# VHH binders against Probable nicotinate-nucleotide pyrophosphorylase [carboxylating] (nadC): the designs that were tried, part 8

Target 1, 283 residues: Probable nicotinate-nucleotide pyrophosphorylase [carboxylating] (nadC), of Methanocaldococcus jannaschii (q57916)
Amino acid sequence: MLKDYALKILKKSLEYDVGFGDITTNSIIPEGVKAKGVIKAKEKCIVCGIDFIVAFFEEYGIKCKKLFNDGEEAYGNILEFEGDARTILMLERTALNLLMHLSGIATMTNRIVKKAKSVNKNVRVACTRKTLPLLSPLQKYAVYIGGGDTHRFRLDDCVLIKDNHIAIVGVKEAIRRAKENVSFTKKIEVEVSNLKELREALEERADIIMLDNFKPEEIEEALKIIDEFERKTNFKPIIEVSGGIKEDNILEYAKYNVDVISMGALTHSVKSVDMSLDIVRYQ
Below, E stands for the ipSAE of ESMFold2; O stands for the ipSAE of OpenDDE; V2 stands for 0.75 times the mean of E and O plus 0.25 times the DockQ between their complexes.

## First folded at step 1 (VHH)

Design w04 (framework vhh_7w1s_2)
Fold by ESMFold2-Fast, scan of step 1:
Structure w04 (fold): chain B 283 residues (1-283), chain A 116 residues (1-116)
Amino acid sequence: as target 1 above (283 residues)
Amino acid sequence: QLQLVESGGGLVQAGGSMRLSCAASGFTFRYAMGWHRQAPGKQRELVAKISSGGTAYDDSVKGRFTISRDNTKNTVYLQMNSLKVEDTAVYYCAAYRDYSGSYDYWGQGTQVTVSS
């Protein structure tokens, strides 16, 4: 259950953050004060992680009322809560840090997906495995909520033949060995860096071919080779482009007839959504 | 550029079942989707709603109607069981994109008539 995974991460983060105790809150807020408050998005965003925060707050006895669900566009109040004031203040930063980060990923992903699909209706925008340690499932969930594709999660999800594999055995032999030694149920993807490797990957019938660090002009030439191969053999792999693609230049790539655009930036260069936790009433 | 198209309405006898479909196009998911109905001379009312956070139903249909969604097809369904004459209405598919929670997108409606 992804929610249980998120809760474990939040609780471990809280243990570190509390350390010897919240000395500010414990020195100035009397015991037994009950507070009501809201979490507020200070900019328009796609909400992601709200159920993780609800589970976290409820674990510590804080009652919650969701105003928005993951995947919804939001601005202003997104969550109402009520409970012990000291507890709320103790949980605040841990909760906001995760919620702001995941909402940032979903917001960026949604914006980029809309941009790419404006010129290529069928293209998928995918993240990579360039994720924060332990947070990968949550970050990929946020990409999914933003309308993106998660790509492979783990090394055992599918075969991905990369530049370092090719350096050792070459494209043809790498694909042949993968086909011989891996279950028939697993897709075989290969990253190619030039047109020679592209031709070799096509000849060996890789299921997915990633054009790695190709310039737009080079993609155009690659697609000509792929189209010619399809015409002659009636075989067409899934075509992915990756490397050096950012929000500012994605249209230069999306205009081509490619199936997937993969961007590490969705998980490693995201800006958090600005949010606050505001106490509305206390007694 | 969200467009909603309903299908599956028609005439059915009391105690029968009917399934309505609503196909959404022009966007990826990320809308709350719902079914509303309006009987002659009455206000339009929410019947069932589905979002990433779950489902909600009007008391008059709880236990009889089920809302579900196929995110791959961007289609929302309303399964209506144990239909009553009082369920006769035009059924509208709706979605909200507005962060205020108001339903901004509406289908044209599909007539459901339940005969005694």
Scores: ipSAE 0.000, ipTM 0.101, lowest interface PAE 23.0, mean pLDDT 83

Design w05 (framework vhh_7w1s_2)
Fold by ESMFold2-Fast, scan of step 1:
Structure w05 (fold): chain B 283 residues (1-283), chain A 118 residues (1-118)
Amino acid sequence: as target 1 above (283 residues)
Amino acid sequence: QLQLVESGGGLVQAGGSMRLSCAASGFTFSNYMGWHRQAPGKQRELVAKIYSGRTAYDDSVKGRFTISRDNTKNTVYLQMNSLKVEDTAVYYCATGWSYKYGSDFDYWGQGTQVTVSS
């Protein structure tokens, strides 16, 4: 239940933020003041996290009315709320910080997915495990809402043989050992950095091969090797490209017949959507 | 925006009655509200207060003045009966965080003039 996880994180964040009390609100706003307000998106965005914020507000007695659902394109008012003014002001920043961040991920992901699919209808745009501690499930949810692929969630989800594994045992031995020691239900992915490693990964029948930090010209050459191997063996792995790929250069990669383009930037270099919480009525 | 607005003041003859109203804008009245007055050349004094449904009055007005509230209209009233020339003053509505957080009132209205003539 992702909503319960989000609520737990929001409550812990609030506990830190409040400390011994909101001294500004408690010194200025009388007890018993009721307020109605809105959360407003100040720029066009894909909303993500609205149900998390509703759950958080309702936990503290604030009534909510959603104007948009996660995944919808929005501008202006996205959530109406009413309740105790002191409580609303106490919850404001914790709620906005998460909502703005997740909506930022969904917005960027959606924009990049549309761009990549404009030249390659079947390509998936995926995030990585370069995520904020404890926020990974929420950030990956936002990628999904934006139309992206979550990639593996945790170390136990899928085998991913990386440069440091290869440095110790080499490509062939790493794949062989993974196949021997991991459940038959788990896919084996390997990152390769050159054509020699690519040939080794193909020979050992890795399920997924990631071309890591390949230039566009090098990807073209890699795909020729993959196609030749498929013609001879009737085996074709899923092909992922990663490393150095940004919104402004993704078309140079997406034009090739690759299955997945993965970008750490979707979770580690996102710009938050600018939002405000505005009190519109009080009594 | 925190605002208290008094109304109902004016001229009245000794022995008459007058009702002052205090409307809150920008917030709902807390549990701690009062009426103060200040006559020319005198210090401001507490006349009546209401806190958590209880009321208290200065001895000079006890039995003549009644403080009440209407939560539906977000308004507090001061009903003044048997008015004396000595009741002539500017009357101020005030509210605080609550009686639990302080003995003093934190927010004040602009005041309304009450003049009692013989």
Scores: ipSAE 0.000, ipTM 0.067, lowest interface PAE 26.4, mean pLDDT 84

Design w06 (framework vhh_7w1s_2)
Fold by ESMFold2-Fast, scan of step 1:
Structure w06 (fold): chain B 283 residues (1-283), chain A 119 residues (1-119)
Amino acid sequence: as target 1 above (283 residues)
Amino acid sequence: QLQLVESGGGLVQAGGSMRLSCAASGSIFSYAMGWHRQAPGKQRELVAKITRGSTAYDDSVKGRFTISRDNTKNTVYLQMNSLKVEDTAVYYCAAPYEYTSSGRTYDYWGQGTQVTVSS
C-alpha cells in the first residue's frame, strides 16, 4: 500500500531528525500538555499527501480531522489535530516537509496539465524517473493527483532504451534484443535523438518513440516521417516528446500531434507549497 | 480521494441493451479504468478495461460490450448489447491507485450497480 510506504519513510525521517531527543521541546514544554492545532496552506494549492500525514500523526497518538482531500484545491486550514503537545512539536517538520513537497508537485502538475490541454485536449503530461531516491513512488503519486501521468515506475515496468544503451548496441539491435528477450507483456519504448534513429525505431516497430531534445521545427519534420510511415504500413507508435520542456514553452510542443509530453521538472524543479503548523489551544 | 459512482443498472430482457455510466469525483486523465462484475456464487471478474486509447474485454463479452471514456467529463461508460441471462451480476467501476499501462490492479471501487437479465 502506498500509505504504508509513506509511513515508513516518515518514521525513518523522524528517527534521523530527533536523534536522542527534541531538546528544545523537552526543556520548554511541560509534560502532559495537550494541544489542538491546524496545518495551514499559506498559498492556494492542490493538496497532496494529507492521508500520509494523518497516518503518521495517528501512529503517534495524534487525532486528526481532514478538511480537504488529496486532489482538492485548498487555501487556509487543511487539517485539524489534537494530542500531546511535545509529540506534535516533534513530528511537525517531518510532516510539513513531505506535505509541502507533494502538494507542490500536484499544484505544478495541475497547472501545466490545464495549460497543455487548452491546446491539445488528448495530450498526456508525464513525469520521468528523475526523482529523489526512495521518494519516487510518493512524487509520482503527487503527479498523478495533479492530473499527470506517472510514466515508467521502475526498471521492470517497461523497456526504455536510452542514449547509453544506443551508444553501446545501436537503436536497431537494442529493439531487436528487447523483443527477443523480454516478456510479450512489456511495451518497448526508445529515445531517439535524430531522424536516422527515428527511422530505425519505426522500421523495428517500437511501441513508443520518444523524440529526445528535439526542437519544435525538428518535431515537425519527425512527424512528417511518422505520418509517411503510417500511410505505407498502417503502423503508428505512441509519440512522446521530452527534453528541455517547461511551463513557459510547453505550448510550442503541445500544438503538434504528439501523444505525451514528459517533463523531469515536475519532480526535480518543483517549488514546495508554503505551509505552517499552528497550535491554537493548549491545556 | 477518488470516488466512483455508477448509474444505469436495472432489469432488462435477454437480447436487450443497457448502458452503464461511472462518474468520478476527480480527474481520470491518468487512470486505467475498468468494469468488473460479480454474479451470485461466482468470483468477481474483469469485464472490460480502457487504458491509453486501447481496450480489452473478457472473451465472454467480446463483440457485445464496448467500454469508452470521456476525460473531460471524468466519466467511463459500458455499453452492453445482446445481453444474456448469464450477464446478470453486480457491475463495479474501478480505477487503480496509480496509473498503470496494464490496468491489472484496482484500488478505487464504486458501490456497484445491479444488472438483471430475464429470459
Scores: ipSAE 0.000, ipTM 0.087, lowest interface PAE 23.6, mean pLDDT 84

Design w07 (framework vhh_7w1s_2)
Fold by ESMFold2-Fast, scan of step 1:
Parts: structure tokens; sequence; C-alpha cells
Structure w07 (fold): chain B 283 residues (1-283), chain A 117 residues (1-117)
């Protein structure tokens, strides 16, 4: 299913990129010329999206040989291919743009997960829904390949009560209404911005509580309140921390006994892995 | 600004006593406080913990060491009696968060304790 979704995105991207034809390739490269080549990672990375690119190339008659699988650490040649030279050159940029982006997400995620787990073995590093339109499933797949958690995918996946919901009805009423009106199968998460809202979320027994834009010292106070509530009621929500967390400050958060650290930066502020596609004339 | 400052280390003869102090600034003792030690060529190990009136000790120091705290002075102490040469180590004061998972939030700089034969 995800492979078919990726193919649809790649084909639509190609349609816009080609327009009425690749005028450079069609004017310069003779018809029927065959080429062989490689996709090369110019920096050490976690490969992600290679099977999407293989499917895309094979859809257009390009034969591929994988040298690495999604999730493997790689440097240098990662894919070998051969086929019609004009076709390869037409597909090149569309293929590289997706592969470079997804590998960038997986590489960043893996680095951050290892960093966080070095001080907190059980913590999960998660992405958010701050994703590119239509690319969300592919970006979240890359987070998963990097060792991260995808968080909720769509609005129908999980109840997430946010600041704008709270602005209308308040924390207590939002949780009560969600429990009354949503299927028993759905988890209820609430974002809280202060200790008053935290106490309200605990009292109403939200399944997951996100501490939104708390400073590290404020997390200490919040966790004390959560632990006291757990001792008195034997109720323990999942605790997520989010907002303002980046690679350079994650250790300030990961040192605390929290279950999840979520970072929009994994999908909205990632650097692509630098890759090239190199060909030679074949026969 | 959170700080832990150890004092009271030094040289002592086997069988002697020594008291280490750890002064905290920037927080109260709402979390567990502990003493850890690291001897040359060995891993850092937990020696003693104190939390909301309860204490816990490593088997190697039970009956010899006592951990206590003074909340008015924001200071935690380690009273070390019947010292052995094997107690020679750098001693670290640390804050440990309570809950379902025990982990160390902050470490002091450490203070050397050397026990001579």
Amino acid sequence: as target 1 above (283 residues)
Amino acid sequence: QLQLVESGGGLVQAGGSMRLSCAASGFTFDYAMGWHRQAPGKQRELVAKISWGSTAYDDSVKGRFTISRDNTKNTVYLQMNSLKVEDTAVYYCARTRYGSHWYTDYWGQGTQVTVSS
C-alpha cells in the first residue's frame, strides 16, 4: 500500500516536471541509446525510499539492483540500474529529490533517537503532523525507518485536544465531551500549556498528556504533580513533551522520565542527504 | 540555575569516619538525592539514596554509611563509618527522579575520598 502511494506521488511529480517533454535530453541524446549507472550517497546516511525508487524506475523499464535496503547505513553506491538513456535522464531529478529527502529524515531521526536513548532507554522520539501536504505518509515512514515513532497519522486516528479546542470549551469539558462522543476504541490525548491545565487533564483521566512548550525546569514540576497523582489514584497517563525541542537541546528534555518526545523538526526542518546519479553509455 | 557542590572529602585512615556534604541551589529536595562513587578502573555505582523519609543502601555499605538531609539548608549528607581501603573513590552527589523509572538528573563535580591502610 505505501509503495503504491509513493508511485502515485512520483508519477504526478514527473508529469509536472516533464510537461511537453524533456527538451534538453530529446534534442541531445539519440533515440535508442542505452546507459548504465549508479545512485551514490555522497555522505554517510540511513537509506530510506530505495524500494519506492526501484518501483518507479521499473515502471518505466529501467532494470535495478539494490546494494542497500531501507534502514541500512550506507555511503557510496546504493543502487545500480540500466536502461534507455533518455528515460533515465527524464526520471533522475524526481527520483533523487524523494530519495534524498526521505533518507535525510531517516538519518536525522536515527541520530536523534540514539542521542535521546543514551540518557533515557525507554523514551520514544516521535514526529508530528507538521508535514508536507500529500507527503505525510512517506515522511512518517522515513521517521519509522530511522527508529522513531510516527505519532497519529490522520484526524480520525486519535483524539488530540489542542490549544484551539481548549480556547472554545476548556480542558475539562473537552475531555468529557470526547469521552462521551468518540468510540471507546480511541485514545484521548490533550495538550496542556500550564500546571492548571495539567491538573485538569489528570483529574479527567486523559490517556495521554502532552506538555506543550514547557521549559526543562517546568517539566520537573509537572512530573512531580503527575507522580503524586499516580501515587494517590494508581492512574498513570502516557507523558509526551513537545514544543521547542531540537537536536541541540533534546538532552535537556530526554534526561527526564517522560515517555515520548515529539519534534516537528524531524519532518519540517530536515536536511536532504546529498546524492548523485551518474551514467555511462552502455554498448 | 541548578548546582550541586560536594565537600568534606580527603584522606582518612582505615577504620575512621568521614562526613560528606552536598549543598544544592536552584531546587528543593522534591526528588530523590543520592551518593554514587567511582573507584579507579571501575564503573560508577550507587552508594545510598534518600527520598521523602525513606533510605536505601548498597549492600557493601549497609550498617556503615548513613544518608541524611537538611531541607532548611538544602543539603544532603553521607556519614561514612568504619571506612575500608576499598571505599577509596571519587564520591558524587546526584539528584534522581522518582516515578516508574529511576534515573539521574544532575551530578555534582565529585569529591575524592582516600582511605589509607
Scores: ipSAE 0.000, ipTM 0.076, lowest interface PAE 24.8, mean pLDDT 84

Design w08 (framework vhh_7w1s_2)
Fold by ESMFold2-Fast, scan of step 1:
Structure w08 (fold): chain B 283 residues (1-283), chain A 118 residues (1-118)
Amino acid sequence: as target 1 above (283 residues)
Amino acid sequence: QLQLVESGGGLVQAGGSMRLSCAASGFTFSDYMGWHRQAPGKQRELVAKIRSGSTAYDDSVKGRFTISRDNTKNTVYLQMNSLKVEDTAVYYCAKDYYRSGTYPLDYWGQGTQVTVSS
């Protein structure tokens, strides 16, 4: 379950953060002090990860009340909590770091998806496998919460024939071998870098063709070839565009009739949402 | 991706009450949720909608029907009181992805039959 995975990550993060003890809190805050507080979003955002934080806090005896759910637009107080003051202060940074990061991904994804769909209603905006080690499932969850597509999760999820595969066996042979050796249930995607490789991928009937690092004008030419092939054969693959696409240039790509725009930036170039944990009452 | 599942329909006698539920799974940017109905031989029509905490109703159901939302369960309800034979229809739950209640709506449930007998 994703929540259990998140909890394991948070507990490991807490372990290296605390070391042999929270010397500041333990030297200043008396034992037995109970505190109530809130986690507050200091800017408008799409909340992501709130159930992970609730699970983490409850693991350590902190009682929580959600004010927003993942996927909701929020500003101000998003979570209320109460429990042992020393424990709350020990957990604070570990909890906020994950929540701020995942909410940042969801917020950026939401903004970019909305922008792309303003000129191409049916397009999907997807992340990639350019993710942080161990955090990939959580980052992809945040993309999903923001309205994006996760793309494949693992190497066993979908066949993706990439430049290094093509360098060894070529486009045609790579697709043929994948069709022969992989279960009929798995889609076959191929990255093509030029029009020659595009024609080869069409002839071999790849399920998905990714136009990798094509300029906008090159995409226009590629779509003409794809349309001609469809007219002659009644076959049309899913068309994905990827490589060098960012928030500031996505409209140059989204204006074309493509099915998917994939962006590594959704997971590797995100700004965290600014949040705080505030103690409201203690006793 | 987004799925809407209606439940709670069935047969009821005129003057009775019925509660419909719509469970949503998945995410959209719009907080719009609407109940629509289609009676035999008629066009599909809006019954009730909820958006940003505000509700609106078709004149034919004002004072009798109430739309409400439980965000913790991702569920929208339509409480139908003082049912009339003319309320007989298939009831559909609907949602937008980005727009806030502007046709055409992006997502529709399968529909649930409500039959009011005299």
Scores: ipSAE 0.000, ipTM 0.108, lowest interface PAE 23.1, mean pLDDT 85

Design w09 (framework vhh_7w1s_2)
Fold by ESMFold2-Fast, scan of step 1:
Structure w09 (fold): chain B 283 residues (1-283), chain A 118 residues (1-118)
Amino acid sequence: as target 1 above (283 residues)
Amino acid sequence: QLQLVESGGGLVQAGGSMRLSCAASGFTFSYSMGWHRQAPGKQRELVAKIDSGGTAYDDSVKGRFTISRDNTKNTVYLQMNSLKVEDTAVYYCARKYGWSSYREYDYWGQGTQVTVSS
């Protein structure tokens, strides 16, 4: 659903990339040459962004045929296209850069989701708002395609009480003021950094509590407090763990009975999928 | 306003004991409290902390130092046993909001000198 947004980003990127013209293509390829080609994934991946590339190519008169849809495991040819050769070559790098990046996110996310769910069937793996400026909606879409959770998109999506809010008003007052002043439709999440803040967040009935930068053993102790609180009050918030969690240590966290594990690495430490655009036929 | 004032430092022989006190005014100890030290020519380091989750110690002092607090007196203590010459440093009482390792200590005392002679 972010197709129009993606198209705007791709067009702006193309504007910078082309400058005064593709001098190599325009000096070598005659006007009016028509070409057919493929976009090929050189490694197994979860495809993400293919409809964005189709929209981008079609905007410039290039006809496309999808071989895979977003979310499918792919290797080899993923998109066929045909149109003006000069145009295809002009669009190539802009298209591939976005497709490779989003497919990288979806692939990493899918791998990590499967890993976490192998020890905790019900856990969600979520991204954060540690995203590239302007690309956040597209990067979060890729996380979603990979089987992850997007977390909140914008500041107006959900209340998230962070350390700097807590430094000014404290946990209890922050939650109370949020409940009083924000629409009933909005969930209230609080990041807690110790067991005292956890108890305060529980008492004030935050909808979601994030255990921020807790070590695995500290999470175990926090869960005991949460279970005791549920036993006494019949209240249980959604429990998220976040901070310093990466692919190589996620199992240390996922083994605990937590609802969500959020990882900035899904969007800021991803490896792109290696792809190429190959001209197959021309006239 | 939160103010932290250390006391109890001084000169002590190796193998001896010393107790440092940190008197807080303005707020309760509802946050993480720590004892840091800075030895001559070295960076300041955290040696002990206390919060709602319990106590923690740097390996260099584990088993020798004990941190405790008296909420009625708004005072945090550092009991130092089996002192070594290497424990010579200025000792600082500090607090931070929360106990996450990524949060910085935001209030500091002026420091108290501890000198351990051989």
Scores: ipSAE 0.000, ipTM 0.090, lowest interface PAE 22.5, mean pLDDT 85

Design w10 (framework vhh_7w1s_2)
Fold by ESMFold2-Fast, scan of step 1:
Structure w10 (fold): chain B 283 residues (1-283), chain A 118 residues (1-118)
Amino acid sequence: as target 1 above (283 residues)
Amino acid sequence: QLQLVESGGGLVQAGGSMRLSCAASGFTFSYWMGWHRQAPGKQRELVAKISSGYTAYDDSVKGRFTISRDNTKNTVYLQMNSLKVEDTAVYYCAASGRYDTYKGFDYWGQGTQVTVSS
């Protein structure tokens, strides 16, 4: 499961963070002290990763009570916990770093999804594979929780013919080879960088065509070509736009009748939600 | 301006082997390079083509002919094995600057004769 994957990542992160021991906590907090505390969101957010943190804390004997679930809008106290004080303090930063980051992704994604859908009801906002090493499944989960689309997870999920593939083989042969050599269950997507490549991808019947680094006016021209092809052949691929799209310019793209807007920024340019872990009582 | 110069060719017995070479010179980018052939009284047909190590062959030569390209020398080769009398033709080296041209090439060599006896 995803929760088990998150636990493995958190445990490895903790191993690095602790090193030979938490010298501050071990030097000043007596053994056997029990503490109760809360994790607080200091700004309004969409919570993501709370079950990962609960599982992580419980692995180390810390009892948790959720106040919010993943996907809910939250502010203030989101998790209550109690257990060994030294253990809580040892786990604090590892837990907060992941929770803050995933909640940041979910919050940003939700805001952008609402913005895009305000002018294009049916558009999907998707992430990419521009993700942190090893954290990709968790970051994509956060996009999903925020109301976005995960796009492909791994290289074996679907065919994505990119600029470097096209440089070697060309658009037509890349699509033909993919259709011949890949299972019928796999969609074939191609990135096109100009209208000539778009016409080639249409002619070869790619399942998904990504308009890569097209300016808004160029998208309008591309959609006319796609509409003409549909009228002539009764074939219409899924149309994705990508490249250079950010929260502050997404409306320039979403106003067009495209199916998907994909943004690397959802995973590579995220601001963490500001959160704290506060000890409330100790004994 | 791209110039294509073939070498090799000649007379060979059925079952024999022959290698054709095509040297490209000039500054025109070539997406595809390949070999076509034309037997007397027949239409010119594609034998094999190559782009950055990716190859395609006509069904009649699959398993017998191998196309390869040395990008450092800007040269394409056609290794012909298990030759048949039906392989007798003028062989043309060709290149295309267009990656969307499955059919038809833009640049052509002068051709080299391959004659398979018996």
Scores: ipSAE 0.000, ipTM 0.083, lowest interface PAE 24.0, mean pLDDT 85

## First folded at step 2 (VHH)

Design c1 (framework vhh_7b18_3; at its last look DockQ between E and O 0.01; V2 from the best seeds 0.00; counts 0 for: pae O 15.9 > 2, off the site)
Fold by OpenDDE, look of step 2:
Structure c1 (fold): chain B 283 residues (1-283), chain A 121 residues (1-121)
Amino acid sequence: as target 1 above (283 residues)
Amino acid sequence: QVQLVETGGGLVQPGGSLRLSCAASGFTFSKYAMGWARQVPGKGLEWVSYISSGGYTEYQDSVKGRFTISRDNAKSTVYLQMNSLKPEDTAVYYCAAQWSRYGTDYEFDYWGQGTQVTVSS
């Protein structure tokens, strides 16, 4: 379960962060002091990871009241909690870091998805595997929560023939070998860099064809080729466009009748949501 | 040492048939795509047929329906059954092995010495 994975990551992070002890908190706050408080979103955001934080807090005996669910837009208080003051202060930064990051991904994704769908209601916005070590499942979850597509999670999830594969075996041979050696249950995607490779991919009937780093004008031409092929063969692959796509230029791609727009920026260039944890003495 | 040895070539009348064989050794045959190319004197090498490691086949348009490529991995041998032969099929036929498939001859990893096929009345 993803929650269990998140908890594992948080606990490991905490272990590192604590080191030999929270010398600040332990030197200042007496043992046994109870506190209550809130986590607050200081800007409008899509909440993501709140259940992970709840599980994390509860693991250490902190009682929580969730005010928002993942996927909801929020501003202000999003989580109430109470418990041992030392424990809360120890957990604070670790909890906030993950929550802020995931919410940032979800928020950005949601914004971009809405923007893209405003001109193409059928287009999916997907992330990539450009994720941080150990955080890929959580980051992709955040993309999903934001309304995006997770793309493949792992190397075993889908065949994705990339430029480096093509450089070694070529487009057609790559597809053929994949079809011969991979289970029929797996889709075969190929990244093409030009129209020649596109045609080759079509001829070999790749399940998904990614137009990688195509200019808008080239996308238009590619779509014509694809349409012609469909007309002749009644086969049409899923069309993905990718390469240097960001929030500021997403419409240049979404205006075309493509199925998927993938963006590495959804995970590798995300601004965390500004959040704070505020507490008061409870007992 | 890698070796590809072609056999089965010869003289045949138009409309006749030949079966070429290529015995391979020195590499993991089952992992390689195998192909046949041909060259007429004074002309360039042209691709004839291809069979992938998994058995996918391709043919030059001029030989489609007449030639059949097959392979026996247990024997490390690739075959080219040539039916309905035409004078235009006269050439030296070469067996080739490749890990990767490209449209150029220099991209093949291994080549045989070739066998002469002559179609003449």
Scores: ipSAE 0.000, ipTM 0.180, lowest interface PAE 15.9, mean pLDDT 93
Fold by ESMFold2, look of step 2:
Structure c1 (fold): chain B 283 residues (1-283), chain A 121 residues (1-121)
Amino acid sequence: as target 1 above (283 residues)
Amino acid sequence: QVQLVETGGGLVQPGGSLRLSCAASGFTFSKYAMGWARQVPGKGLEWVSYISSGGYTEYQDSVKGRFTISRDNAKSTVYLQMNSLKPEDTAVYYCAAQWSRYGTDYEFDYWGQGTQVTVSS
């Protein structure tokens, strides 16, 4: 369950952050003080991770009322809460750090998806496995919430034959071995870096062919080859483009009739949404 | 099948009040933001009020302080309490629902048939 996973990450992060104690809060705030307040988005965003923060707060006895679900556009108050003041202050940074980061991913993904679909309504924008250690399931969830495709989560999710595999055994042999040794339930994707490798991948009927670091004009030629192959054989793979693609150049790729554009930037080059936690004494 | 059914419209004097209701079915109501829009003669369709899934509310400036949006997730119903009504509030009022996490966040996904509100001296 992703919520349970997020909670484990939050609790471990809290343990690190607290260390031997929240010395500021403990030195200033009396025991037994009750407080209430809000988490505020200080800029317009796509909220992501709110249920994780609610679960985290409730684990420590803080009552919550969320004002938005994940995927909603928000500004201002996004979560109301109340409970023990010392506890709220102890949880604050750990909670905000995750919520700000995931919302940043969702917001950037949403913006880029809208941009790509403005010129190609059928294209999917996907993230990659270029994620922070242990945060991959949460970061990919944020991509999903922003309207993107998660791509594979883990090495065991599907076959992805990369340049290093190809360097060892070649495109044709890699695909043949994958088909022989991997369950029929797993798609086989291959990264190709040139038109020769593309033709080999087509001949071996790879399920998904990624055009890796192709220039836009090379994509145009690749699509002609794929279309010709389909006319002759009635076989067409899913077409993915990747490599060097970012927000400011994605339209150069999206204008082509490709199925997927994947970008590591959705998860490795993201700015957190600015948020704050505002509190007042309740009693 | 998604349905949004508005009730509570009618004729009212300036300064009067009306309460609109919108009964929703065919989707998980608690996961949707809800809103009201109106078709004002001569001005086209305009946004009136919004309530997020968690109860956060927004209002068009011209109705702030006079209109109150609320929701009852148990009854799958959204309400619009309209007080201090003015002739310029005369419009067909539409209930709408939005699932914003998968696409365009500035448009509603589902719309009702509308209910007429007429404010006439």
Scores: ipSAE 0.000, ipTM 0.434, lowest interface PAE 11.0, mean pLDDT 91
ESMFold2 (binder alone), look of step 2: mean pLDDT 85; pTM 0.857

